# Ledger of designs, part 8: VH-VL binders against Protein mesh

Target 1, 209 residues: Protein mesh, of Bombyx mori (Silk moth) (h9jiq1r811to1019)
Amino acid sequence: GVAGIFGDPHIVTFDDLQYTFNGKGEYVLVRVDHSQLKLDVQGRFEQVPRNIHGAVNATHLTSVVAASNNSQTIEVRLRPQHAQWRYRLDVFANGKRVYFDRTALRVQYFPGVTVYQPMYVLNQSEIVVMFSSGAGLEVVENRGFMTARVYLPWTFMNQTRGLFGNWSLDVNDDFTRPDGTLASVDLNNFQSAHRDFAQHWQLTDREQR

## First folded at step 1 (VH-VL)

Design Pg43 (framework fv_pimurutamab)
Fold by ESMFold2-Fast, scan of step 1:
Structure Pg43 (fold): chain C 209 residues (1-209), chain A 119 residues (1-119), chain B 107 residues (1-107)
Amino acid sequence: as target 1 above (209 residues)
Amino acid sequence: EVQLVESGGGLVQPGGSLRLSCAASGFTVSSNYVHWVRQAPGKGLEWLGVIYSGGSTDYGNEFTSRFTISRDNAKNSLYLQMNSLRAEDTAVYYCARKSYYRGYSFDYWGQGTMVTVSS
Amino acid sequence: EIVLTQSPATLSLSPGERATLSCRASQSVSSYIHWYQQKPGQAPRLLIKDASNRATGIPARFSGSGSGTDFTLTISSLEPEDFAVYYCQQRSNWPLTFGGGTKVEIK
């Protein structure tokens, strides 16, 4: 199963429900608390950079942090807008920056997790994170816009929580808040999705990775 | 269901001012991003500006000093205040709603209101 | 700002023919191009989202493709109601910009 964050951003859940997201701050994208896997993937959203007068209320993904049992915590960050022309994603393992040497294999092995940088494609940066559990994270940057996908084995169906939904194969219960209540979300009103559902998955300082 | 209706267009003298209105029905303007887009006769579409759900605004560079977007939540309406009008401001002015599913695309448009700047 | 260049400016075809319209961006926009149709005296109508995804109610004869800087809108077999001006729009960077349009006219 796959769920992800794309573009401006919009979210596609594990049940294939699509909705617009304009939150600012850090949010739980997916949590799994299963006997075979404990996974916590968090995303940071900041205001879209301005090209014109005034402040913008649109947000975009700027960081993804993935923590799993018996694994180092991996963070993938979008580089600042005015960074040098080159590669636009930075990787951290347990808070320490990871470097991919041009003269070596572009793969880094950590306890419980493998991180690799695919061969460079013009105007595209990419990082793939693979946990020993079979869970995966793919982060792609194109022209300053970051997208992220989470891949989970079918074993974890109906074991997910967060912005990516509960993976019950029923889209009607994807808007489940942390306390287990269902949000009444009007998909024709993107503020309803944030106010009634997504803001309840926003992280406090204690919960941020 | 969803509808946007512009009004207030007409003939104005160069250097004059005009305020356009955009009345929304079937959705709440304070919960949506609503944009103004203009089109000069026989020419293409030009993005003018936006008012975000929170009330902040942004404009194209050519419009920041002369045009102001505002909103009246009680009337579920948007306004475009246009000052120091020039002949090149002659255009049909549309209000358009940002779609919910993918990026900044416009799923509903008003029919437009014509502004002619001439003596 | 990102400049979108549409070509040709005018495309003269008969009903039943295939129309191919181009939109080229001054820098990469990934797949973040939308297409609109505008008939004389009417507001624009959203056709295609993010290069290739048809909007609600849009007939299957309309299709979009492309990525990076080169995008195409194809109308597989023109119907009388398809003679209109078509605009591309990018959502990759602020400010939002439109192409200059391609007019599809009856031969």
Scores: ipSAE 0.000, ipTM 0.423, lowest interface PAE 17.0, mean pLDDT 82

Design Pg7 (framework fv_pimurutamab)
Fold by ESMFold2-Fast, scan of step 1:
Structure Pg7 (fold): chain C 209 residues (1-209), chain A 120 residues (1-120), chain B 107 residues (1-107)
Amino acid sequence: as target 1 above (209 residues)
Amino acid sequence: EVQLVESGGGLVQPGGSLRLSCAASGFTVSSNYVHWVRQAPGKGLEWLGVIYSGGSTDYGNEFTSRFTISRDNAKNSLYLQMNSLRAEDTAVYYCARHPRWLQSDAFDIWGQGTMVTVSS
Amino acid sequence: EIVLTQSPATLSLSPGERATLSCRASQSVSSYIHWYQQKPGQAPRLLIKDASNRATGIPARFSGSGSGTDFTLTISSLEPEDFAVYYCQQRSNWPLTFGGGTKVEIK
């Protein structure tokens, strides 16, 4: 199954529930914490840059960090929008920058994870992360906006938690908070989704290196 | 050792402009949030703005038109461009690190500050 | 914006005494309150992050508690170097805001 963050941002869960997200800060997108299967995918959301018409009350994805069983931690980070460089995604493995040579070396191997940088397409940057656990992460930047998809094999079904839902095949329980309670969300009011559900998946400071 | 050092403060006439610098050592600015915070003499702390790890910026409502935060990754430094300065902008200006979100979400390292005085 | 109200504005105590400082938020900030110490002529120093987590190098006499709108910084036994101004700060909502500060002074 597939879940992801798209656009302004819009979230599609593993159960195909769709909702608008406008949180700021770091959030759990997907978490699996089982003795045989572990996955943690976190997203960072920052204010959309202001224009001459003033501040907008909207956020966008600027970083995704993921780790799985026996893997290094991979971070994919959006470069500044005004950077002159054509490729706008930076990759870090356990905090150290990863370099890709597009002509010779486009795949980097790390313990438990492989990172692939596809050929640059005009106005689009892309990184694919493939974990030995079977989990996949695809990050795309287009014209300064980052989107992310998480791909999971069937072994992760009903093991997920976070903004991407619990993958129970029942959309009615996708708004499950960390404490196991269900949020009542009005999908016609995006503030409801954030207040009653998404903010409960916001990360506190966790000293991880 | 991780540190931030501000420079560029001084006396400025009302209506003038000034650019402050904040030099980082022991860490990479592009891997962290870095904030500007000011403190008027004898007053409390006031958040001015931030440059995020991705390079986007955000400001307090009073600052958005007159103040601009930028960075130079090659020099591992940040800048605060201040325009149309007023007497009430007189303050010590600090830059402060907001560590990578995997480590901390607080201002764990502060510079010593640089004093800006706006007076005729 | 979230307004943080610190009380008392000044706290006059002797070395060895317990100090209790309050920070109240105008709306819920969950546990996303940090505490800073500022000594005269110096930059602020991080003490406590996310309500109760002591920063690196901070002595055990400093502790934080609270959630929602009510937060407390406690210094169990004041040392001479603890006489300073203390600020709370919220990271829950944009824009980031600080409290007005509590000055802990020697009586």
Scores: ipSAE 0.000, ipTM 0.434, lowest interface PAE 14.7, mean pLDDT 81

Design Pm1 (framework fv_pimurutamab)
Fold by ESMFold2-Fast, scan of step 1:
Structure Pm1 (fold): chain C 209 residues (1-209), chain A 121 residues (1-121), chain B 107 residues (1-107)
Amino acid sequence: as target 1 above (209 residues)
Amino acid sequence: EVQLVESGGGLVQPGGSLRLSCAASGFTFSSYGVHWVRQAPGKGLEWLGVIWSGGSTDYGNEFTSRFTISRDNAKNSLYLQMNSLRAEDTAVYYCARDRGYYDSSGYFDYWGQGTMVTVSS
Amino acid sequence: EIVLTQSPATLSLSPGERATLSCRASQSIGSSIHWYQQKPGQAPRLLIKYASQSFSGIPARFSGSGSGTDFTLTISSLEPEDFAVYYCQQYNSWPLTFGGGTKVEIK
């Protein structure tokens, strides 16, 4: 299955529940604690830059960091907007910048994880991260907005936690907080999803990767 | 030869406004993001904000309501509009080029000489 | 925002001695640290980028190391021209922030 976050930002859970997210700081997008996979994917959200003709009082995804057992930690980070829109994503493996040779191989192999940069599409940047477990992360930047999708084998159904839901095939339990309690969320109230659910998945400084 | 030259500094009364300019030469100005960084007398460096080649801006939290960064690529010029100035805004103001055009963003490879703004009655 | 704490505030050393300057981040920032030198009356100059990569034209005596929260700038043997203030700067998140600086002065 697949869950993701879009640049505006909206979250789509593994159960296909859609909700608006406008948090600031670092959040758990998905965690898996299974015998075959331990995965932690975190997203960083920052204020959308003010434009010359007005302010935008919203947040956007600026970084995704994925850590899995027996693999290097991969971070994909949004570059600020500039005139050369050919590529706007930076990749880090255990904190060190990863460079791709555009004239040769665009695949980098690390212990437990493979990272590749697909051929550039005009006004779009893309990085794909593939863990040996079968877990995947796809990050796409389009016109300065970053989106991320997490792919998990069906083996891990009902084993996920975080903003992307618990993948039980029932959308009604996707708003499960870290303590295991179920949040009652009113999707017609813009503040309800954040107050009653999402803020409980916000990371403290010590928990950030 | 890459150059950035600031101008427009001077003495301003509290509550006043001032516009700083930064003239760029020796590189394709339109392709780079440019930052404003200030330094109060005897103090450290403080990041103020940036304008990217596409025109989007980011500011430090203290500056968003009173300061506006703009650019004119045809004139190879960067501007900082400063409003509602306070004594605490007294500083040397530097413009600095972001080398992130081809690499990772966020480091400053060339700086101007700085222009002094004094806010005092 | 990420706070960078530089220590010591002042290093008093003689030419030929080794200088080690510390920069500590309030949260993990990978290797997203850059180092600058500022001499009196001058604009800052980039020395080291991404924690450990020397910028072009910078003498080999300057080196950087560290990751996560703890970073070090080392000057292997101080030259007279190296007595200056040094700043670290992070690029991990917005807003960009500088450390408070370490002044390297003649003993």
Scores: ipSAE 0.000, ipTM 0.436, lowest interface PAE 14.3, mean pLDDT 82

Design Pm13 (framework fv_pimurutamab)
Fold by ESMFold2-Fast, scan of step 1:
Structure Pm13 (fold): chain C 209 residues (1-209), chain A 120 residues (1-120), chain B 107 residues (1-107)
Amino acid sequence: as target 1 above (209 residues)
Amino acid sequence: EVQLVESGGGLVQPGGSLRLSCAASGFTFSSYGVHWVRQAPGKGLEWLGVIWSGGSTDYGNEFTSRFTISRDNAKNSLYLQMNSLRAEDTAVYYCARETRYFDWLPFDYWGQGTMVTVSS
Amino acid sequence: EIVLTQSPATLSLSPGERATLSCRASQSIGSSIHWYQQKPGQAPRLLIKYASQSFSGIPARFSGSGSGTDFTLTISSLEPEDFAVYYCQQYNSWPLTFGGGTKVEIK
């Protein structure tokens, strides 16, 4: 299955529930804590600059950090400054910047994880992260907005936690807080989703990668 | 101050049952996987099993049919139900927590252990 | 399951000497080894994680190295409090397994 976060931003859970997200800071997008797979994917959300459509009080995804068992930690960051013709995603492996071969296969191998930069598509930047554990992460930037998708084998159904939901095939339990309690969320009230559910998945400074 | 405190050990007859408890404090218990490890007198460490933050369990090959691990997040407690006990199960039983996220599977804090003696 | 073989079973040394403890895995496990110290009557204590990273508060004389199947714990200069049993543990495959331990004792 697949779950993701998209530029405005909105989240689509593994159960295909869609909700609006306006959090700021670092959040757990998905966590799997199972004997065959440990996975932690975290997203950083920052306020959209005032000069973009005059917007204030909107947030956007600016970084995704992911690690799985026995892997290096991979971070994909949105460049703060960009031009239309430039590639706009930076990749870090255990904090060190990753560079790709422009003229050959754009693949870099690290312990437990492979990172691939597909052939350039006009005005789009893309990074694919493939963990040896079977988890996948796809990050795409288009027109200054970053999206991220997480792909998991079906064997991990009902074993996910975080903003991307429980993957139970029942959308009604996707708003499960870290303590295991179910949030009562009014999807017609954007503040309810954040206050009653999403803010509980916000990471402290000590928990951020 | 992270603490894990085991209790419930004692003398049990062969074939008997016993339930051990581990009380956690000083951290968000529901966010951690917690393990049981045992050690027979004068012997090495033997991993028994784990219960993850999401409630799934994994066991060592020896233990799947006789031992059950459970947790109660509201009580910050971990349990080990032991059935059909044998003399070979005589050991100190430790609970231990695993570390968070990108620091997977070192046991950073252990309880003091509780002694189980299986003898007539 | 992955079997971890620790050698020697017992290492007799004097304070101030260098101790080198080996842990060998039955198959390649990358760097998926942690090391623990256990003193008589006490619970184990984490020393080294991920083959080579020191846990917080652990003295600099302890270091770990190795990858694949062969791993080493080194104590550069033994202090009196270092005489204990040391265990390696793998987390590459389930079930989790410990080595049989190496007892470091006073000569």
Scores: ipSAE 0.000, ipTM 0.431, lowest interface PAE 15.4, mean pLDDT 81

Design Pm21 (framework fv_pimurutamab)
Fold by ESMFold2-Fast, scan of step 1:
Structure Pm21 (fold): chain C 209 residues (1-209), chain A 121 residues (1-121), chain B 107 residues (1-107)
Amino acid sequence: as target 1 above (209 residues)
Amino acid sequence: EVQLVESGGGLVQPGGSLRLSCAASGFTFSSYGVHWVRQAPGKGLEWLGVIWSGGSTDYGNEFTSRFTISRDNAKNSLYLQMNSLRAEDTAVYYCARVGYSYGFTPYFDYWGQGTMVTVSS
Amino acid sequence: EIVLTQSPATLSLSPGERATLSCRASQSIGSSIHWYQQKPGQAPRLLIKYASQSFSGIPARFSGSGSGTDFTLTISSLEPEDFAVYYCQQYNSWPLTFGGGTKVEIK
């Protein structure tokens, strides 16, 4: 299955439910917490600084941090637009910056996870994170905004929680809060998805990776 | 110069299917959300749906089961698959770009010329 | 879904006159309105965004105002090319909706 978050930001859950998200701060994108299988993928959302069209509460993805089955924690972070850069994603492994070049260092191996920087495409930065658990994370930056996709094998079906839904093959229960209650979300109201569902998946300082 | 050019319209029988295309040029297509808006002859504008830069979609309530929006960023192209067409689907179909790259507050700064779909026997 | 009601449906005026077009929302939408102009056989053209901000290249005679449920598009002095249909559009909630349009026509 695949789930992701895209530029505006829009979320597509593992059950193919689509909704608009405008939260600020750190959120659980997907979590699996079972004895044999663990996954934690968190995203940071910040206000869009280039909004010249008025005072809108618009946000965008600026960082994704992930770990699976006690792997090293990998963070992929959008580089600020301070100077003219061609490549705009920074990678951290357990908080230490990872450097890639055009040689063998394009693939970096860490406990439980491999990080790969594909060949550079004009105006596009990309990082692929591959966990030994079978979980995958793809982060793409294009023209200053970040998208992220999470790829999971069928073993994660019915075990996910977070903004990317519970992967039950039923979109009606994708708005499940951390306490197990089901949110009634009005998809025709941007604030409803955040107020009634997404804000409940916001991380506290203790929970951030 | 920003351009959107629709194609694929024509006459189709009730119950039939049709696929519209919209070719984009003059901007970084992959960074923008793109919308479909239709207009029946002599009637007003009706928002049909959007596909965002990452591929997620939103639709008007009456379109979700019969219409599918897709995109091919490598070809700078937007598509609208229309199934189970009815006489009331007769309209000019426009593709339109969101004026802000991130698309959070959608206004349509550039529109295609439109392509006419006629559903009749 | 938010319903936008435009009034009047038709506004018959002469060149040089002021045109005032109304758009009312079925519920409060802040300033979440954009305005478009459409001439026969043409695609719509963006005039005003975010209730009151003129889009680039739009003549100064066009202005927008309002907040909450009541919005107005004003053309201070009609030019011959201004006789067209005008639509408001909201973005406060999904699905996006347009008003039914106001046709500005010459008597």
Scores: ipSAE 0.000, ipTM 0.421, lowest interface PAE 16.7, mean pLDDT 81

Design Pm25 (from Pm9 with heavy chain L98D P99H T100L I101G F102Y G103T V104F D105S R106Y P107W Y111L; framework fv_pimurutamab)
Fold by ESMFold2-Fast, scan of step 1:
Structure Pm25 (fold): chain C 209 residues (1-209), chain A 122 residues (1-122), chain B 107 residues (1-107)
Amino acid sequence: as target 1 above (209 residues)
Amino acid sequence: EVQLVESGGGLVQPGGSLRLSCAASGFTFSSYGVHWVRQAPGKGLEWLGVIWSGGSTDYGNEFTSRFTISRDNAKNSLYLQMNSLRAEDTAVYYCARDHLGYTFSYWYFDLWGQGTMVTVSS
Amino acid sequence: EIVLTQSPATLSLSPGERATLSCRASQSIGSSIHWYQQKPGQAPRLLIKYASQSFSGIPARFSGSGSGTDFTLTISSLEPEDFAVYYCQQYNSWPLTFGGGTKVEIK
């Protein structure tokens, strides 16, 4: 199954529930902590800068950090400049920047994880992260906006936690907080999802990868 | 009443086997993950393993070859099969209920059995 | 595995005194700590979950704090029933581990 974060941003859970998210800071997107699969995917959200045509009161995804059992930690980060539209995603493995051979080699192998840069498309950047555990991460940047999708084997149904839901076959329990309680979320109220659910998945500086 | 009750403990010779049982009542057993935790005399708590509501198991590395956790939801029962027992396995064995089993995310134990003593000695 | 070190091993105090119990993790674990109380001959009882949240029915004199590697359980004013062994437990990574325990005993 698949869950992700798109647009301005909207989150789609593993149970296909959609909700709007406007949090700032670092959040757990999905966590799996099982003997056969460990996965931690975190996202950083920053306020969209004011443009010359007015104020913007939205946040956007600017970084995704992922690690799985016995893997290096991979970060995919949005490059903050808009002066030239070429390639706007930077990749880090255990904090060290990764470079891709744009003319030949587009795959980088690390312990427990493989990172692939697909062929260049004008004004679009893409990175695919494939963990030996079977988990996958796809990050796409288009026109300065970053999106991310997480792919998990069906064997991990009902094993997830975080903003992407618990993948329980029941959309009603997707708003499960870190302490195991269910949040009452009003999907017609943008602040309800953040106040009652998403803010509880916010990370402190010490918890970030 | 909501309770867990262990049974099957006793004296066993080194190299022997025992099967412990844990009987659940007062709650929907099939919806919860259940753990085994042991405590040697005068020592602290040691996590042994878990079986989740879906039947998946996880163990501490020291226990994977000799101990097997299983469940029978029709009988509201949890089992621990212990093989090739050693003097170091002498302990009180507790079964403990995890937070609501369908979420798998939060490994605290809100309900414990009274424990059953296993003594491995000649 | 993550090692939890509890100190002191024993606290000798009188009823009415404040007890402060420490739990230190071998690596950062965020707020992934739970606290249990165990009396002789009894099973452990959950007191505090997620470092600082009281479990239902637990008296207000029990509180937890800390994050990262350093965690504290505080009993603001000891009652006779509070003399027991206290354990911290982490769930940040597999396998689950407990601290060695702190015994709070009467002076």
Scores: ipSAE 0.000, ipTM 0.428, lowest interface PAE 18.1, mean pLDDT 81

Design Pm33 (framework fv_pimurutamab)
Fold by ESMFold2-Fast, scan of step 1:
Structure Pm33 (fold): chain C 209 residues (1-209), chain A 120 residues (1-120), chain B 107 residues (1-107)
Amino acid sequence: as target 1 above (209 residues)
Amino acid sequence: EVQLVESGGGLVQPGGSLRLSCAASGFTFSSYGVHWVRQAPGKGLEWLGVIWSGGSTDYGNEFTSRFTISRDNAKNSLYLQMNSLRAEDTAVYYCAREDWYDSSDYFDYWGQGTMVTVSS
Amino acid sequence: EIVLTQSPATLSLSPGERATLSCRASQSIGSSIHWYQQKPGQAPRLLIKYASQSFSGIPARFSGSGSGTDFTLTISSLEPEDFAVYYCQQYNSWPLTFGGGTKVEIK
């Protein structure tokens, strides 16, 4: 299965439920905590910068941090203020910056995880993170906007929690809070999704990876 | 031809400040990340920091509080503001260009360097 | 920080001889090494990028090899202008670091 965060932003869950998200701060996108299978994917959201023509009240994804079974923690971070031809994504492995050899395979190997930088596409930066557990993360930057997709094999089905839903094959329980209760969400009202569901997956300063 | 020319070096007393300049020519300066690298007498090369084409900066950990990198694209110039100078900051300071298309961290062109001596 | 150890510190050879310079990383860095040449009173010059790829305009006598923790710069037949200090540099981890240098000097 595939879940992700796109656009201005909206979220598509593993059960293919779509909803609008405008939270600020750090949130659990996907969490799996089973005896043999672990995954933690967190996203950071910041206010879209003000432009000279007025204020903008939307948020956008600026960082994704992920770790799985016995792996290094990988962060993919949006770089501001670069020229058009510079890549806008930085990669960190356990807090240390990762560099890619343009003339080789463009692959870096770490305990439990492999990071790959695909060939450059005009106006697009991309990083692929592949965990030994089978989980995958794809981060794409296009014209200053960052999107992320999480790819999971069937072994993760019905074990996920977080903003990307629980992958139960039933969209009715995708709005499950950390305490296990179901939120009642009006999909036509983004304030309902945030107030009743998304804010409960917000991380405190002490819980950030 | 690509050229980078450093200037502004000299003798400074401990605790003093100094501003170095690097003048670029022969390429579209605004499209390139540019770095400062220093070399103490008889010692090896030490990376100090970078300013990217968009204006953001990154520094080595020991330089963050005392050194500031800036650029003026209209003048094709790079600057290094050095504050609270110590004897161990005595070095030749080089500016160096990075390839703007490739996100690699190698330096394809360097300036000739400018000598900063911190001594009483 | 990744530490790069270059050996020997000084290599004394005659023109026409082969030079082999070593650079060892404190941890595995794939092929994330660049090599520079520095002559007295001059700025460094890029020779080899990505462990083994020659930079434009560099004579064929210079070659690089290695991966993981062990890297070598080879000069197949020393010319008079090759007597200089050589530095390796890694880009696998932040901050960027250089080796201590190997001085190739005339006997």
Scores: ipSAE 0.000, ipTM 0.434, lowest interface PAE 14.5, mean pLDDT 82

Design Pm37 (framework fv_pimurutamab)
Fold by ESMFold2-Fast, scan of step 1:
Structure Pm37 (fold): chain C 209 residues (1-209), chain A 121 residues (1-121), chain B 107 residues (1-107)
Amino acid sequence: as target 1 above (209 residues)
Amino acid sequence: EVQLVESGGGLVQPGGSLRLSCAASGFTFSSYGVHWVRQAPGKGLEWLGVIWSGGSTDYGNEFTSRFTISRDNAKNSLYLQMNSLRAEDTAVYYCAREYDYGDSYYYMDVWGQGTMVTVSS
Amino acid sequence: EIVLTQSPATLSLSPGERATLSCRASQSIGSSIHWYQQKPGQAPRLLIKYASQSFSGIPARFSGSGSGTDFTLTISSLEPEDFAVYYCQQYNSWPLTFGGGTKVEIK
């Protein structure tokens, strides 16, 4: 299965529920707590500059941090727009910046995780993160916007929590708060999704990876 | 002729502040990232930080709180604001460019001649 | 941060001799190294980029090699203008760091 965050931002859950989210700060995108897979994927959201969208309250994804059992913590961070594509996404492993060697393969191996920078494709920056557990993370920057997708084997169905939903094959469970209660969300009111559901998945500084 | 020229160095007392300038000529300044590198007398090179063509900055960890890099593309100029200066900040300060729109990975192809900052009482 | 150790600190040679300068990284950095030359009172000059690629206009006597943790700058036959300090620089991880330099001087 696949879940992701796109655009302004839109979230698509593992159950294919779509909703708009405009929270600021750091949030749990997905957590998995299973004997064969521990996964924590967190996203950072910052206010969109007014001159791009004209809306002061809009946010966009600027960083994704992911870790699995016994793996390095990998962060993929949106760089402020530069003409050179390689400066658009920065990668950090346990807090140290990773550079992809031009004279070697564009693959970096770390304990429990492999990070791959695909060859340049016009107008896109891309990083692929592959955990030994089978979880995958794909981050793409296009036109100054960062998107992220999380890929999980079907064996982990009904094991996810966070903004990307429960993956129960029932969209009615996707607005589950950390305490297990279901949020009543009005999808026609963008503040309802944030206030009643997403805000409860916000992380404190101490909880960030 | 492509060149970078640093200025603003001199003798400063400990705890003082200085603003260094680097003037660019002979190339499209806005297409380049520019680094500051310092060298204490008789010692090696030490990377201080960089400002990219889009205005984002990266610093060495020890410089983040006291030093700020900025640029003014309309004036083809780069700046280094140095605060709370210490004797160990005594060095020649160089600016050096990196092409930001190519296949460059953090090499500096054109350097200024440096400006000397002496922090002494 | 990645520490680069250059050896020897000083290399005393005569014109016409081969110079071999070493740069060792504290951890593997692939081929993420550049080499610079600095003459007394002058700014550094880029010689070799990406461990082994000569920068434009640099004489053929300069060459670079190595990968992982061990890198070498070679000057096949020293000329009088080559007596200078040479620095390696890594770009594998933040912050960018330079080696301590190797001084090539007249014997």
Scores: ipSAE 0.005, ipTM 0.454, lowest interface PAE 13.2, mean pLDDT 82

